VHH binders against DegV domain-containing protein DR_1986. Designs and how they scored, part 37

Target 1, 281 residues: DegV domain-containing protein DR_1986, of Deinococcus radiodurans (q9rsy3)
Amino acid sequence: MSIAIVTDSTSDLTPEHLAALGVTGVPLYVLFEGQLYQDGVQLSARQLVEGVRAGKAIPSTSQPSPAEFAQAYAQALEHADEVLSLHISGQLSGTVGSARLAAQEFGGRVTVVDTHTVTLGLGLQVLRAAELVRAGQSVPQIVQTLERVYPQADLRFTVDTLDFLRLNGRIGGASALLGGLLNIKPLLVVRGGRVDAGGRVRGQKKALADLAEHVRRYVSQHGGARVAFLATVGGEEDRAAVRAQLSDLHFQDMGDHEIGAVVTVHAGPGAVGVALEPLSA
Short names: E, the ipSAE of ESMFold2; O, the ipSAE of OpenDDE; V2, 0.75 times the mean of E and O plus 0.25 times the DockQ between their complexes.

## First folded at step 16 (VHH; framework vhh_7sr4_2)

Design AA3 (from P5 with Y108F; at its last fold request DockQ between E and O 0.92; V2 from the best seeds 0.86)
Fold by OpenDDE, fold request of step 17:
Structure AA3 (fold): chain B 281 residues (1-281), chain A 123 residues (1-123)
Amino acid sequence: as target 1 above (281 residues)
Amino acid sequence: EVKLVESGGGLVQPGGSLRLSCAASGFTFSRYMMGWYRQTPGKQRDLVADITWEGDTKYGDSVKGRFTISRDNTKNTVYLQMNSLKPEDTAVYYCARGSTYYDILKGFDFDHWGQGTQVTVSS
């Protein structure tokens, strides 16, 4: 049976990469200045950041409609026997719910997955799923593999401020880091499908060093890693700095990635992070 | 309308065997995961076994090696062969249809259930 993969824009894989994989990305929305924008299609992360820096109010985000997912599924099923639909954590977005409603119209041909992660955490799952599809695995086998890998996956990042997470209600356990002193940088983790506190350090330099050290420890503990480097607009130099600290380390480099508009709404400008998973399931 | 009808339950002695059947209708059977659960009064319903639409099986630890789940898509029926039955296997057994939703932390859930069939293992 042939499988088509559908995901959402919060995977933060580029349209070109998704296209190369034959994966369909359904865009989430940003409500900015009273207007709805499709993530990455009608509003770039850079445009968002520029607007915010210009004094515009921090926007909100919303999920695709069931109808939009239904359309994506219908199109996919024109050339595939079944659909595997992988999405951002249900604790962070109503996207999975929307997808589930749509899936009901297709008589069991669509499997919807809550991946309990976001951005390149989700992106790496999508990549692995695509590899497994190519390897001839079935939908049940693929999701079971993803499930097995999930506990070993890691998504860490630091932000300039927790205000964005706080304002949009996605701060989760990271609320424990509120009220910090000046120049304190939070170390954040996505765990169990929500943002949580991983610690805090003084100064950006130490925060970046901590990210690098985390990767180093991960590689040591797991005997290797797939590592994706992430940044929102404004964090590019810091991302490079993290990477530079790991120049002597051997890992599978999954590349530099820009976090899209939707996730930027929540992480804010200048965020930098790493997404990790084991080499093999 | 989705319907699941269990049969094959009854009273057996320890060490005996039973074969449960679940007749399904109202949906494309071959596209869905099927499962068997069991429940005793006052306790939670526990997964006994499930089988994907691809034929992959999973079993609860307490029944591994003794129970076998299978399906016949031509008959829209899922089966549970229960061998070497023990008194602790006594429960109401429910047939269930798996949803097409997968939680990466929980796995597949089930969205339709049969009425259940009583299995009693006693000397």
Scores: ipSAE 0.893, ipTM 0.948, lowest interface PAE 0.3, mean pLDDT 95
Fold by ESMFold2, fold request of step 17:
Order: structure tokens, then sequence, then C-alpha cells
Structure AA3 (fold): chain B 281 residues (1-281), chain A 123 residues (1-123)
């Protein structure tokens, strides 16, 4: 059976990248100044950050509707026998709930996955799923493989401030990092499908070194890694600095990625991180 | 309306065999994961076996090597062949349909259940 992959815009794979893979991306929305904008279609991350920095209102986000997923599934099933639909953690967004409701209309042809992650944590799963489809794996085999990989996957990052996460209600276990001395930088992870504390360090330079050292330890412990580097607008120099600290290290380079508008609403500008998976499933 | 009807339960002596059947209707059977669970009084339902629409199977630890799940998509029926039965296999056995939702930590959930069939293994 041929398999089409659907994901959402929080995978932070660009529309061009998704198109090259034959993967459908369903946009989430940014609510800003009383209007809804489709993530990456009607509002870029740069446009969002420019608006926030200009002193405009605080944005929020919303999930795609079940009808939008149903339309995506109907279109995908014109060319494929089944759909594998991969989404941001249900503990961070109602997106997977919308996808689940839509999937009920398709008689078992659509499998919806709560990936328990976001941004390039989700993006790496989408990339691996696409590889497994090309390798001839069935939907049950693919989801079982993703389940085996997930405990070894990692998403680690730092933000300029916890304020965006707190104001939008996605701070999770990272609230344990609130307060303390000036210049203490939080290290954050996604654990159990939510944002959680990954530690604290003194200063941005040490936060970037911690990200790089995390990659080194991971490669040593697993005998290799697939590594994606990510940043929100304003974090690009810091992302390059993390990468530069790893120039002597061998890993499968999954590239540099800009975090999209929806995730930026929650992470804020100036965020930097890494997403990791083992080389083999 | 999704309907799952179990049959084939009964009383059997230790070491004996039974074959359970689950007749399914109201949905496209060949597109869904199916499973068997069992429950003893006062306990939660435990996985006995499941089978994907592609034929991949998984078994609970206590039944591996003794039980075999299978499906016949032309008859919309799931089977559980139960061999070398033990008194601890005594339970109500439920047929279940997997949903189209996969939690990356927990696997497929099950969204429809039959009324169950009693299996009693006793001298």
Amino acid sequence: as target 1 above (281 residues)
Amino acid sequence: EVKLVESGGGLVQPGGSLRLSCAASGFTFSRYMMGWYRQTPGKQRDLVADITWEGDTKYGDSVKGRFTISRDNTKNTVYLQMNSLKPEDTAVYYCARGSTYYDILKGFDFDHWGQGTQVTVSS
C-alpha cells in the first residue's frame, strides 16, 4: 500500500522541504492583534518577531480545524492508499485532537501519531518516517520504529526569557527554573511531551557550550547521531556558534533550521537548540 | 454501528485447547488493528494479543508460545487459538478494535470492545 505523510507546521520543515519530500504540511495559526494568520503561509517568523519588537500586542496560537485536516486527508488519499499523520505533542497543542477527529471519517485509512515533541523533534520524526516509507515499511512498522527511536531522541534548547512560555501556558516543568540570579540561563528539554527543566548555567556563552557538549556526549554514548540545529529569529549567530564548536565532530548533519512563527510565539526570539536522534532505528 | 461478537468460550481442563472467534461488523475490518484482552474479577484488562492490519502480532508475556492470534479479512473475523491452557488463563476474554490513534509512548489505543466470552480452565 502506498503511504502519504501529513504533518503540521510546527515540524518547522519549510514548505519547500516538505514539498521535496512529498509531505503535506497543515498550518497552525498565530493570533496577533485580533487576526488569525496561517503559520508560514500568511505570517513568517520574521514578520512575527518584527511585530513583537515594534511593541505590538502579545500573540497567541491555535490549532488547525478538523475540517482542515479532513481536506488534507482527502487530497492525500487521491494519490495514496493510507495516510500517516505526525503531529506536535497533544500536551502542547490541540492539533493532534483535530487530526484524530478528522481521521475518524476515513475508515481506518488515516493513522494519527502523537509524537510527544515539537519543532525539529517532530521534524526529525517526519524525515525518518519519509525514509521508512521509501524503504517499503508499512504504517504499523513505521510507528513501531518511531516508538523505539523516541526514548533516544532529544530536543534541548535555551531561550532568552521564560516569559513567552509562561504567558502562553507552555512553561510546564520549566517553571522550576523561574527566579534566581541575573545572567542565569535556563536549559530546557521536551520530556513527557511537555517543556521541562534541563538545567541552569551562568551566561549565554556557557549555555551554548552546554548545547554543544550535549551533542558530543550523545555522539559518544550512541556511536553517532542525526543532528539538527535550530533557532528562532534573533538566535542565528548563537546557532552558528553552537555548530562551530562541533566542527571537529562527525555526525549526520540534518541542517540548520529556522523555528517557525507558531513555535516562536511560545519560545520567543533569540532561542537556540539542537534536536538529536540515533543514526539507526 | 461497530459490533464485535465473541464466541468459543467455555469450560476446559488444564492442558486443553480452545479457539475464540470475534465476528466484526459496521466498519472496514481490514483497515484496523484488532486485539484480545482478558480480565479476571477485580483486575484491569490485560493484553493477550493484538494483530495489525498488516498481520504483525504481539503477545502478552504469560501467553507467548501457547496462544496464536490470527485474522481472516474475508470473514471479518479475529481468532485466538489457545493451547496448553492453565488455570490462571481463566478470565473473560474481550475482542477489541484498535483506533486510528497512536501515542508514541503507549502505542495504539482501543476504541470498541465486545461483551466478552468466559473461559474457565478447571479440573
Scores: ipSAE 0.793, ipTM 0.907, lowest interface PAE 0.5, mean pLDDT 92
ESMFold2, look of step 16: ipSAE 0.779; ipTM 0.903
ESMFold2 (binder alone), look of step 16: mean pLDDT 81; pTM 0.819
OpenDDE, look of step 16: ipSAE 0.758; ipTM 0.914
ESMFold2, fold request of step 17: ipSAE 0.763, 0.782; ipTM 0.903, 0.904
ESMFold2 (binder alone), fold request of step 17: mean pLDDT 81, 81, 83; pTM 0.814, 0.816, 0.840
OpenDDE, fold request of step 17: ipSAE 0.890, 0.890; ipTM 0.947, 0.948

Design AA4 (from P5 with K106R; at its last look DockQ between E and O 0.90; V2 from the best seeds 0.77)
Fold by OpenDDE, look of step 16:
Structure AA4 (fold): chain B 281 residues (1-281), chain A 123 residues (1-123)
Amino acid sequence: as target 1 above (281 residues)
Amino acid sequence: EVKLVESGGGLVQPGGSLRLSCAASGFTFSRYMMGWYRQTPGKQRDLVADITWEGDTKYGDSVKGRFTISRDNTKNTVYLQMNSLKPEDTAVYYCARGSTYYDILRGYDFDHWGQGTQVTVSS
């Protein structure tokens, strides 16, 4: 049984990477200045940030329609027997709901997965799924593997301000960090499908050091790791700084990644983080 | 229309055996996970066993080693062989079709259920 993988644009995998993996990405939307833009296709994260910095209103985001997913599934099923569709946490977006509705039209040939994560948390799951497909595993086997990996996975990040998360209603448990952010940097984690508080430190330098230390601890605890380094526009130097602190550490380097427009709407510019997974399930 | 019809329930003595059957129709049976759940009045419905379309099985802790779930795709039927039955196994047993939705934290969902069949284990 041949399997095609579908994901959404919040995986923050580049079109080139998706193509290399044979994965189809369905873009979410950014409502910006009264117009809808496909994430990463019609609006880049950089364009978004430039607009915001220019004083334009903070945009909103929306999920793909069921029809758009249906189209993606139909196209995939022209060449594959089954579709595995991996998506951003249902607590963060209605995307998985749209996908589920669309999947009903295909008589059980489409499996929709709520990954309970976002950005390269989702991206790493997509990568692993693609590897497992290549290895000849079935959809049930793949989702079971992802299920085992998820509790061991970690997505940590820091932001310049919690305002974007708050304004967009995605602040989750990080709301506990509100009110005390004078020269304080929040340490955030995506856990259980939502954003949560992981702590706070004074100053960016300590925040970056904390991220690096977190990676070290993770690698030590798991005997290795897949490590992806993340940044929104404006966080590139900080991302590099985190990486530099880990130059003596051995891990599977999954590369530097730019967080896309949709996730940037919620995280804001200048965010930096890491996505971690074990080497094996 | 999706239909699930259970059969094979009844009254048995402790240590006895029953075999439940669930006849499915209205969908491509071979593409769906199937499961058995049980429920007693006033309590939540609990997983007994499920089986993927490829034959992978999972069991509740209380029934492991005693119950066996299987399926025949040629007959569109899922079975639950229940051996060494205990009074604690008394419940209404429901056949269910697994949805094609998977929650990483919770597993497969189920989107259709049968009417249920009563299993009573009593001396």
Scores: ipSAE 0.758, ipTM 0.913, lowest interface PAE 0.4, mean pLDDT 94
Fold by ESMFold2, look of step 16:
Structure AA4 (fold): chain B 281 residues (1-281), chain A 123 residues (1-123)
Amino acid sequence: as target 1 above (281 residues)
Amino acid sequence: EVKLVESGGGLVQPGGSLRLSCAASGFTFSRYMMGWYRQTPGKQRDLVADITWEGDTKYGDSVKGRFTISRDNTKNTVYLQMNSLKPEDTAVYYCARGSTYYDILRGYDFDHWGQGTQVTVSS
């Protein structure tokens, strides 16, 4: 019994990475200057940031349609017995709703998961699901494992400004961090499937130290971690700085990742963060 | 049209046993999670047991060790064997079909329900 994995582009695993895993990625869209662009296919995060810096229109995003998911599922089921479909939080996007509607037409062969996370929080779940498929686990077993892991998973980040989250309506509980003070850096988490406040620190140096200390504390408390390092365009040096603060720490390195165009519409350039999961599933 | 028909309810003395059946039609039974829920007046429906299409089972705390859920994919039927019945097991028992949707915080969603069968436990 074979299982195909489908996810969406907000996993921020590149199309090339997903293809190497045999995972189908359904792109969300960026709406920019009246035109829709497929995330990571027709518009890169760098191209988006260049357009925004050039003073062009403010971009927005949209979810894939149920028809697009139905097409992905039909294609996957040509070569697999079941589909496991993992998606950005329903609290952040209608994507999982589109997938859920599409799945109804496939006679129980498609299981759609609201992962209650985004970016490499979702990406780490996709990677673990792919590992479990290769290990021969069934869809119910994989989902049960992801459910067990999720309460111990973390996604923690800082942004240059809350303006992008606010303008696009995904600021959530992070609105408590609004303020005009110079050099105050918000710390953000994903809690209950939406963006929430993780605190404030003064200065980028302290924000990066907070991210690194969070990883260090997590590894100590859990006896290990799977760690992914994240940045939007403009945050790459800071991502490297967080990693450098952890050079003496042992963890399973899940790599450096660029946050894609859709998520960048909401997080803005210059964001940096970490995604964490326990070693054991 | 999805149809779920429960049977096997009735009146039984404490310590007795009943076997509930749920006949399913209108969908590919072997591909769906199935469950049993129960409801007393004025309360929400409580999970009694569920069973995945791969045969994995889960039970409510109050029935674990006394009740057994099973399924027969050749008959499109899910069963609930209820042993060592107690007065607090008195309820309407509903058969339910799991949807194709999983919430990582809440588990499987159930999208279709039978009309229920009454189980009454008294001395």
Scores: ipSAE 0.702, ipTM 0.871, lowest interface PAE 0.9, mean pLDDT 91
ESMFold2 (binder alone), look of step 16: mean pLDDT 83; pTM 0.836

Design AA5 (from P5 with T28Y; at its last look DockQ between E and O 0.94; V2 from the best seeds 0.00; counts 0 for: grease 25.7 > 24.2)
Fold by ESMFold2, look of step 16:
Structure AA5 (fold): chain B 281 residues (1-281), chain A 123 residues (1-123)
Amino acid sequence: as target 1 above (281 residues)
Amino acid sequence: EVKLVESGGGLVQPGGSLRLSCAASGFYFSRYMMGWYRQTPGKQRDLVADITWEGDTKYGDSVKGRFTISRDNTKNTVYLQMNSLKPEDTAVYYCARGSTYYDILKGYDFDHWGQGTQVTVSS
């Protein structure tokens, strides 16, 4: 049976990358100044940050509707026998709930996955799923593989301020880091499908070193890694600095990625992180 | 309307065998994960076995090697062959349908259940 993959825009894989994989991306929305903008279609992360810095209203986000997922599924099923739909954690967004409601209309042809992650944590799962479809695996085999990989997957990052996460209600266990001393940089993870505390260090240089050392430890412990580097607008030089600290290390390079507008609403500008998976599935 | 009807339960001596059947209707059976669960009084339901629409199977530790789940997609039926039965296998056995939702930490969710069939293994 042929399988179409659907994901959402929080995967932070570009439309060009998704198109090359034959994967459909359903955009979430940014609400800004009373208008809804489709993530990555009508509003880029750069446009969002420029608008926020110009002193305009504080943005928020919303999930795609069940109707938008139903449209995506109907279109995918014109050319495939079934759909595998991979989404941002249900602990972070109602997106998987919208997809789940839409899937009920399709007689079991759509499998909806709560991936318990976001951004390139989700993006790496989408990339692996696409590889497994190409290798001829069935939907049950693919989700079983993703389940085996997930406990070994990491998403680790630092933000300039916890304020964006707090204001938009996605701070999770990272609230334990509030009230930190001057120049204390939070280290954050996604754990159990939500943002959680990964530690604190003094200064940006130590935060970037922590990210790089985490990758190095991971490669040592697992005998390899697939590594994606990510940043919101303003974090690009820091992302490059993390990568530069790893120039002597062998890993499967999954590339540099810009975090999209929806995730940027919650992470803020200047964020930097890494997403990791084991080499073998 | 989704309907799951179990049959094949009964009283059996230790070491004996039973074959449970679950007749399914009201949905496209061949597109859904199916499972068997069991429950003894005062305990929660335990997974016995499940089977994907592609035929991949999973078993609870206490029944592995003794029980076999299978399905016939042309008859919309899932089966549980139970061999080498023990008094500890005494329970109500429930047929269940998996939802189309997969939680990467918890696996398939089950959204429909039969009324159950009693299996009693005499001690």
Scores: ipSAE 0.705, ipTM 0.877, lowest interface PAE 0.8, mean pLDDT 91
Fold by OpenDDE, look of step 16:
Structure AA5 (fold): chain B 281 residues (1-281), chain A 123 residues (1-123)
Amino acid sequence: as target 1 above (281 residues)
Amino acid sequence: EVKLVESGGGLVQPGGSLRLSCAASGFYFSRYMMGWYRQTPGKQRDLVADITWEGDTKYGDSVKGRFTISRDNTKNTVYLQMNSLKPEDTAVYYCARGSTYYDILKGYDFDHWGQGTQVTVSS
C-alpha cells in the first residue's frame, strides 16, 4: 500500500524540502490589512514582519477549508492508495478539524493526525513519517511510532515579548510569565499541544544559553538527538549564537529553519528556539 | 448507513468460553480499525481489544492471554474469542469502528458503535 503524506504550512518545511520528501503542504492563511494570504506562498514571514514594524495592524490567521484539503487528498489519491495527513495542534488551530471533515469523503483512505505540536515540532514528525513510509511501514505503524516519539520530543523557544501570543490567544500556560520585570525573557515550551511556561531569565544572553543547555541535557539523557534550530525574522543571529554554543556537541543536525508567517503572527519577530527528537523511537 | 451488529453473547460459567461476532455494513470494512469495548452499569467503557486494517492487535491488560480479536474482511466481520472467562468479565460488549482520526496523545478514536451484547459469567 502506497502512502502519500499531507501536512500544513505550519510545519515550516520549505517547498523545496517538501518536494524532496514527496509531501504535500496545504497553506494556512494570514489575514493582513483586509486581505487573505496563503502562508509562505503569497506572504512571507519577512513581509509580515516588515508590515508589522511599519505600524500596520497585527494580522490574524485562519485554517484551510475542508474543500482545500479534499482537493489535496483527491490529488494524492490519484497516485497513492492512502493518505497520512499530519497537522498542527488542534488547540492552536482549527486546521485538523478542516482536515477531518474533508477526510470523511474518502471512505477511510485518509488518516488525519493531530500532532499536538507546531513549526519544526510538526516538521520533524513529517520527516520521520516520510522516512517510515519509505521504509515500508503502514499508516498504523507510522502513527504508533509518532505516538511513541512524541513524549520524547521537545520544542523550546524564547520570544522578545509575550504580546503576540497574548493578543492572538495562544499564550496558554505562558500567561504565568506575564508581568515580569524589565529585561526578563520567557522560556517557553510546547507541551500537550499548547504553549506553556518553561521558566524565565534575565537577558537574551541567558535565554540563549538556556536553550543551548537544554539541548545538551537532552542529548545526554537520550544518547543523541535530532536538533532543528528555529527563528522568526529577526532571530537569525540569536539562532546562530545558540548553535555556536553547541559546536562541541554531537547530534543529528536537522538544520536552520525559518518560522513561517502564520506561526510568526503568534510568536512575533525575534523568536528563537529548538525542536528536538530522539534518534530512534 | 454504518451498521454494527454484535452477536454471540450469553451466560457462561467461570472458565468457559464465548465467541463474539460483529457484522459490519455500510462502509469499506477493510479500511478501518475495529474494536471491542465493554461496559458495566455506572462504569466507564473500557477497551477490550482492537485490530487495525493491517491485522495488528492490542489488548486491555485484564484480558491479555485470554481474549483474541480477529477479523475477516471477506465477511465484514470482527470477532472476539473469549477464553477462561471470569466473573469480572461480565459486561455489555460493544463492537466499534475506528475513526480515521488519530490523536497523538490519545490514539485512534472510535466513531460508530453497535448496540452491544451482554456477557455474563456466573456459576
Scores: ipSAE 0.815, ipTM 0.938, lowest interface PAE 0.4, mean pLDDT 95
ESMFold2 (binder alone), look of step 16: mean pLDDT 83; pTM 0.838

Design AA6 (from P5 with K58Y; at its last look DockQ between E and O 0.90; V2 from the best seeds 0.77)
Fold by OpenDDE, look of step 16:
Order: C-alpha cells, then sequence, then structure tokens
Structure AA6 (fold): chain B 281 residues (1-281), chain A 123 residues (1-123)
C-alpha cells in the first residue's frame, strides 16, 4: 500500500525539501499585529524577528484547524492508500489534537503521530519516515522504527534569553534556569515532548563549545550520527561556529537549517542548536 | 456504531485450551489494528496480544509461545487461540480496536472495547 506523509510547518523543513520528499506540510499560524499568518508562507522568521526588534508586540501561535488537515488528508488519499501524519509535540501545540480530529473522518486510513519533539527533531523523523516509505515499509513498521529511534535522538539548543519561552508558556523544566547571573546562557534540551534544562554556562562561547562537545560525545557513543545544525534568525554565525568546531569529526551532515517563525516565537532570535539521531535504529 | 463482541470464554483445566473470538462491526475492519487485553479485579488491564491490519503480531511475555492472535478480514473477526492455559491466565479478556493515533512514547492505544469474556483456569 502506498503511503503519503503529512507534517506541519514546525518541522522547519523548507518547501523545497518537502517537495523533494513528497511530503505535505501544513502550516501553523502566527498571530502578529492583529493578523493571522501562515508559518513560512505568509510570514517568515526574519519578518517576525524584524518586527519584534522594531518594538512590536510578541506574537502568538496557533495550530491548523481540523478542516485544514482534513483537506490535506483528502488530497493525499487521492493518490495514496494511507496517510502518515507526523506532528509537533502535543505538549507544545494543539496541532496533534487538530490532526486527530480530522483523521477520524477517514476510516482508519490516516495515522496521526505525536513525535514529542519539534523543529528538526521533527524534521529528522519526517526524513526517516520518508526513507522508510521508499523502502516499502508499512505504517506500523515505520512508527515502530521511529519509536526505537526517539530515545536515541537528541535536540539541544541555547537561547539568548528564556523570556520568549517563559512568556509563551513553553519553558517547561527550563524554568529551573531562571534567575541566573549576568551572561549566563541556558543549555536546553527537548525531552519527553517538552523543553527541559540541560545546564547553564557563562558566555556564548562556552555555550557553543558545549553544543559541539555534545555532538562529539553523541557520535562517540553511537558510533556515528545524523547531525542537523539549527538557528533562529540572528544565530547564523553561532551555528557556523558550532559546525567549525566539528570539522575534524565524521558524521552524516544533515545541513544547516533555519528555525521557522512559529518556533522562533517561542525560542526567540539568536537561538542555536543541534538535532541528533543515530544512523540506524 | 463501532461494536466488538467477544465469545469463547469459559472454565478450563490447567493445560487446556480455549479460542476466543471477537466479532467487529461498524467500521472498516481491515484498516485497524486489533488486540486482546485481560484484566483481573483490582489490577490494571494488560495487553495480551495485538495484530496490525497487515498481520504483524505482538505478544505479552507471559503468553508467548502459548497464545496466537489471528484475524479474518472477510469475517471481521479477530481470534485468540489460547493453549497450555495456566491459572495465572484467569481474567476477563477484552477485545479492542486500535486507534489510528500513535504516541511516540507510548505507542498505539486502543479506542474501542468489547464487554469482555471471562476465562477461568482452575483444577
Amino acid sequence: as target 1 above (281 residues)
Amino acid sequence: EVKLVESGGGLVQPGGSLRLSCAASGFTFSRYMMGWYRQTPGKQRDLVADITWEGDTYYGDSVKGRFTISRDNTKNTVYLQMNSLKPEDTAVYYCARGSTYYDILKGYDFDHWGQGTQVTVSS
């Protein structure tokens, strides 16, 4: 049976990459200056950051409607027998709920997955799922593989401030890092579908070094890795710095990625991170 | 309306066999995972076995090698062949339909249940 993959815009895979994978992305929304924008379609992360820096109010985010997912599923099922729909953590967004509601209309042909991750954590799962589909695996087999990979996956990042996470209610366990000293940088991890504290260091240089060291350790422990480098607007140089520290290390390079508008609303500008997965499950 | 109706339960001696059946209606049977659970009073309901719409099976550790789950899509029925029954297998057995929702941390859940059938293994 043929399988179509659907995901949401928080995968932070570009439209071009999604198209190349044959994956459909459903955009989340950013409410900015009283207007609703589709993530990555009507509002870029850069536009968002520029607005915020200009003193505009911090925007909010919302999930796609069930109707929008239903439409995506209906279109997919015109050419596929089944749909695998992978989405951002239900603890971070109501997107999974919306997708689940829509899926009920399709008599078991749509499987909705809470991936308990975000951005390229989700993106890497989407990529792996696409590979498995091409390999001829079934939906149950694919989700089982993803389940095996998930505990081995890692999403780490640092931010300039925890204010965005706090204000938007996504700070999770990272709240433990609040009230730090001057020039303290939080080390954050997405674990169990939420943002958590991974530590803190003084200064950006050490934060970036810590990210690089984390990648090194991961590669050593797993005998390799898929590594994606992440940044919100303003974090591009720092992303490059992390990458540069790893020039002597061998891994599967999954490329540089820009974190989209929706995730940027919560992470803020200047964030930098890495998404890691093992080479094989 | 989704309906699941179990049958085949009863009283058997240790070492005996039973075959449970679950007749399903109200949905496209061939598209859903089906499973068997069992529960004793005061304890949690435990997965005994499940089978995907493609026929892949899973068994709880305690029943591996003794129980076999199968399905007949032409009859909209899932079966549980229970051999070499032990007193510890005594429970109410429930047929369940798998959800199309997958939690990466928890796996598939089940969203519809039958009324259950009593299985008692006693000398």
Scores: ipSAE 0.810, ipTM 0.936, lowest interface PAE 0.4, mean pLDDT 95
Fold by ESMFold2, look of step 16:
Structure AA6 (fold): chain B 281 residues (1-281), chain A 123 residues (1-123)
Amino acid sequence: as target 1 above (281 residues)
Amino acid sequence: EVKLVESGGGLVQPGGSLRLSCAASGFTFSRYMMGWYRQTPGKQRDLVADITWEGDTYYGDSVKGRFTISRDNTKNTVYLQMNSLKPEDTAVYYCARGSTYYDILKGYDFDHWGQGTQVTVSS
C-alpha cells in the first residue's frame, strides 16, 4: 500500500526540503511578544534570536493541536493508503499526544511514532523512513527498522549556555552541568527521549573537537555512519569547523542543517551539534 | 464500540494442547496489530504473542516454539495455538488490539482488551 509520511517542524528539515521529499511537516508554534508564530513559516530562527537579544521577552513554544494533525492526515489520505507520522519525543513535547489523538479518527490508517528524539535526530529518522517507503517497505517493516536503528543513533551538541534550557524547563539531566567555571562549555545528548549531560569541556574549540572526535569514534566503532551537522543561528561557522575537522573521514553526508525557531527557544543561539545513525540495521 | 471476545480456554493436562480464539468487532480488524497476553493473580500481564496486520509474529521467550499466533482477516479472528502446555502456563489469557501508536523504545501500544479466558494446566 502507498504510504505518506508526516512529521513536525522540530525535525528541522525545512518546508522546502520536506516538500522535495513529499513529506508533510506540521509546524509547532513560538509564542513571542504576545503573538503565536508558526515555526519555519511565520518566524525564522534569526528573527527569534534578534528579538530575544533586543530584550523584548522570553519566548515559549507550543505543540500543534489535534485538529491540525487531523487536517494533515485527511489531506495525506487523499493520495495515500496509510500515514506514518514521526514526531519529537513525547518527553519533550505534547506534539505526539496531539498526533495520537488525531489518529484515532482514521480507522487504523495512521500510525503515530514517538521517536524519542528531536531536531536532526528526528530528521534522520524521517529521511530513513522516506528511503524505506521508496524501497517498498510496509509501515510495520519501517517502524521495526527505526526501532533497530534507534539504540545506535546519537544526537550530541554543545550550547553557549544552559540558560535557555533551564528557563524553558527542558534542561533535564543537563542540570548536573550547572555551576561550572568560566568558559566551560556543556556537552549534551538526547538520552531516553530527554536532554541529558554528555560532559563539559573548557572552551568552544575543545567542544568542537569533542564533537568531531565523537564522530570519528562512531565511524570506527560502527563501520560507517550517516552524519548530519546542525547549528542554531550564530553557530554556523562552528558547524563548518566541525565538518572541516572530518574532511579526511568517509561517512554518508546527510548535510548541514539550521535548527529552527522552536528548538532554538530551548537550545539558544550559537549551538552546534551532530546527529548520527548507522548506515543500515 | 471495540469488542474482543476470547474463547477456547479450559482445563488440560500437562503436555496437552488448547486453541484460543478471539472474535473482534467494532473496528477494521485487518488494519490493526493483535496480541495475546496472560496474567496470573498478583502479577502484571505478560505478552504471549503478537501479530501485525502484515502477518509478522513475535513470541515471548517462555512460549516460543510451543505457541503459534495466527489471524483470519475474513473472520475478524485471532488465534493462539498452545501446544506442550505446562503448569506455569496456567493463567487468564487476554486478547488485545494494538493501537495506532508506536513508541520507538517500547514498541506497539495495546489499547483494547477482552474479558479473558481461563487456561488451567493440571498437575
Scores: ipSAE 0.646, ipTM 0.858, lowest interface PAE 1.2, mean pLDDT 91
ESMFold2 (binder alone), look of step 16: mean pLDDT 81; pTM 0.820

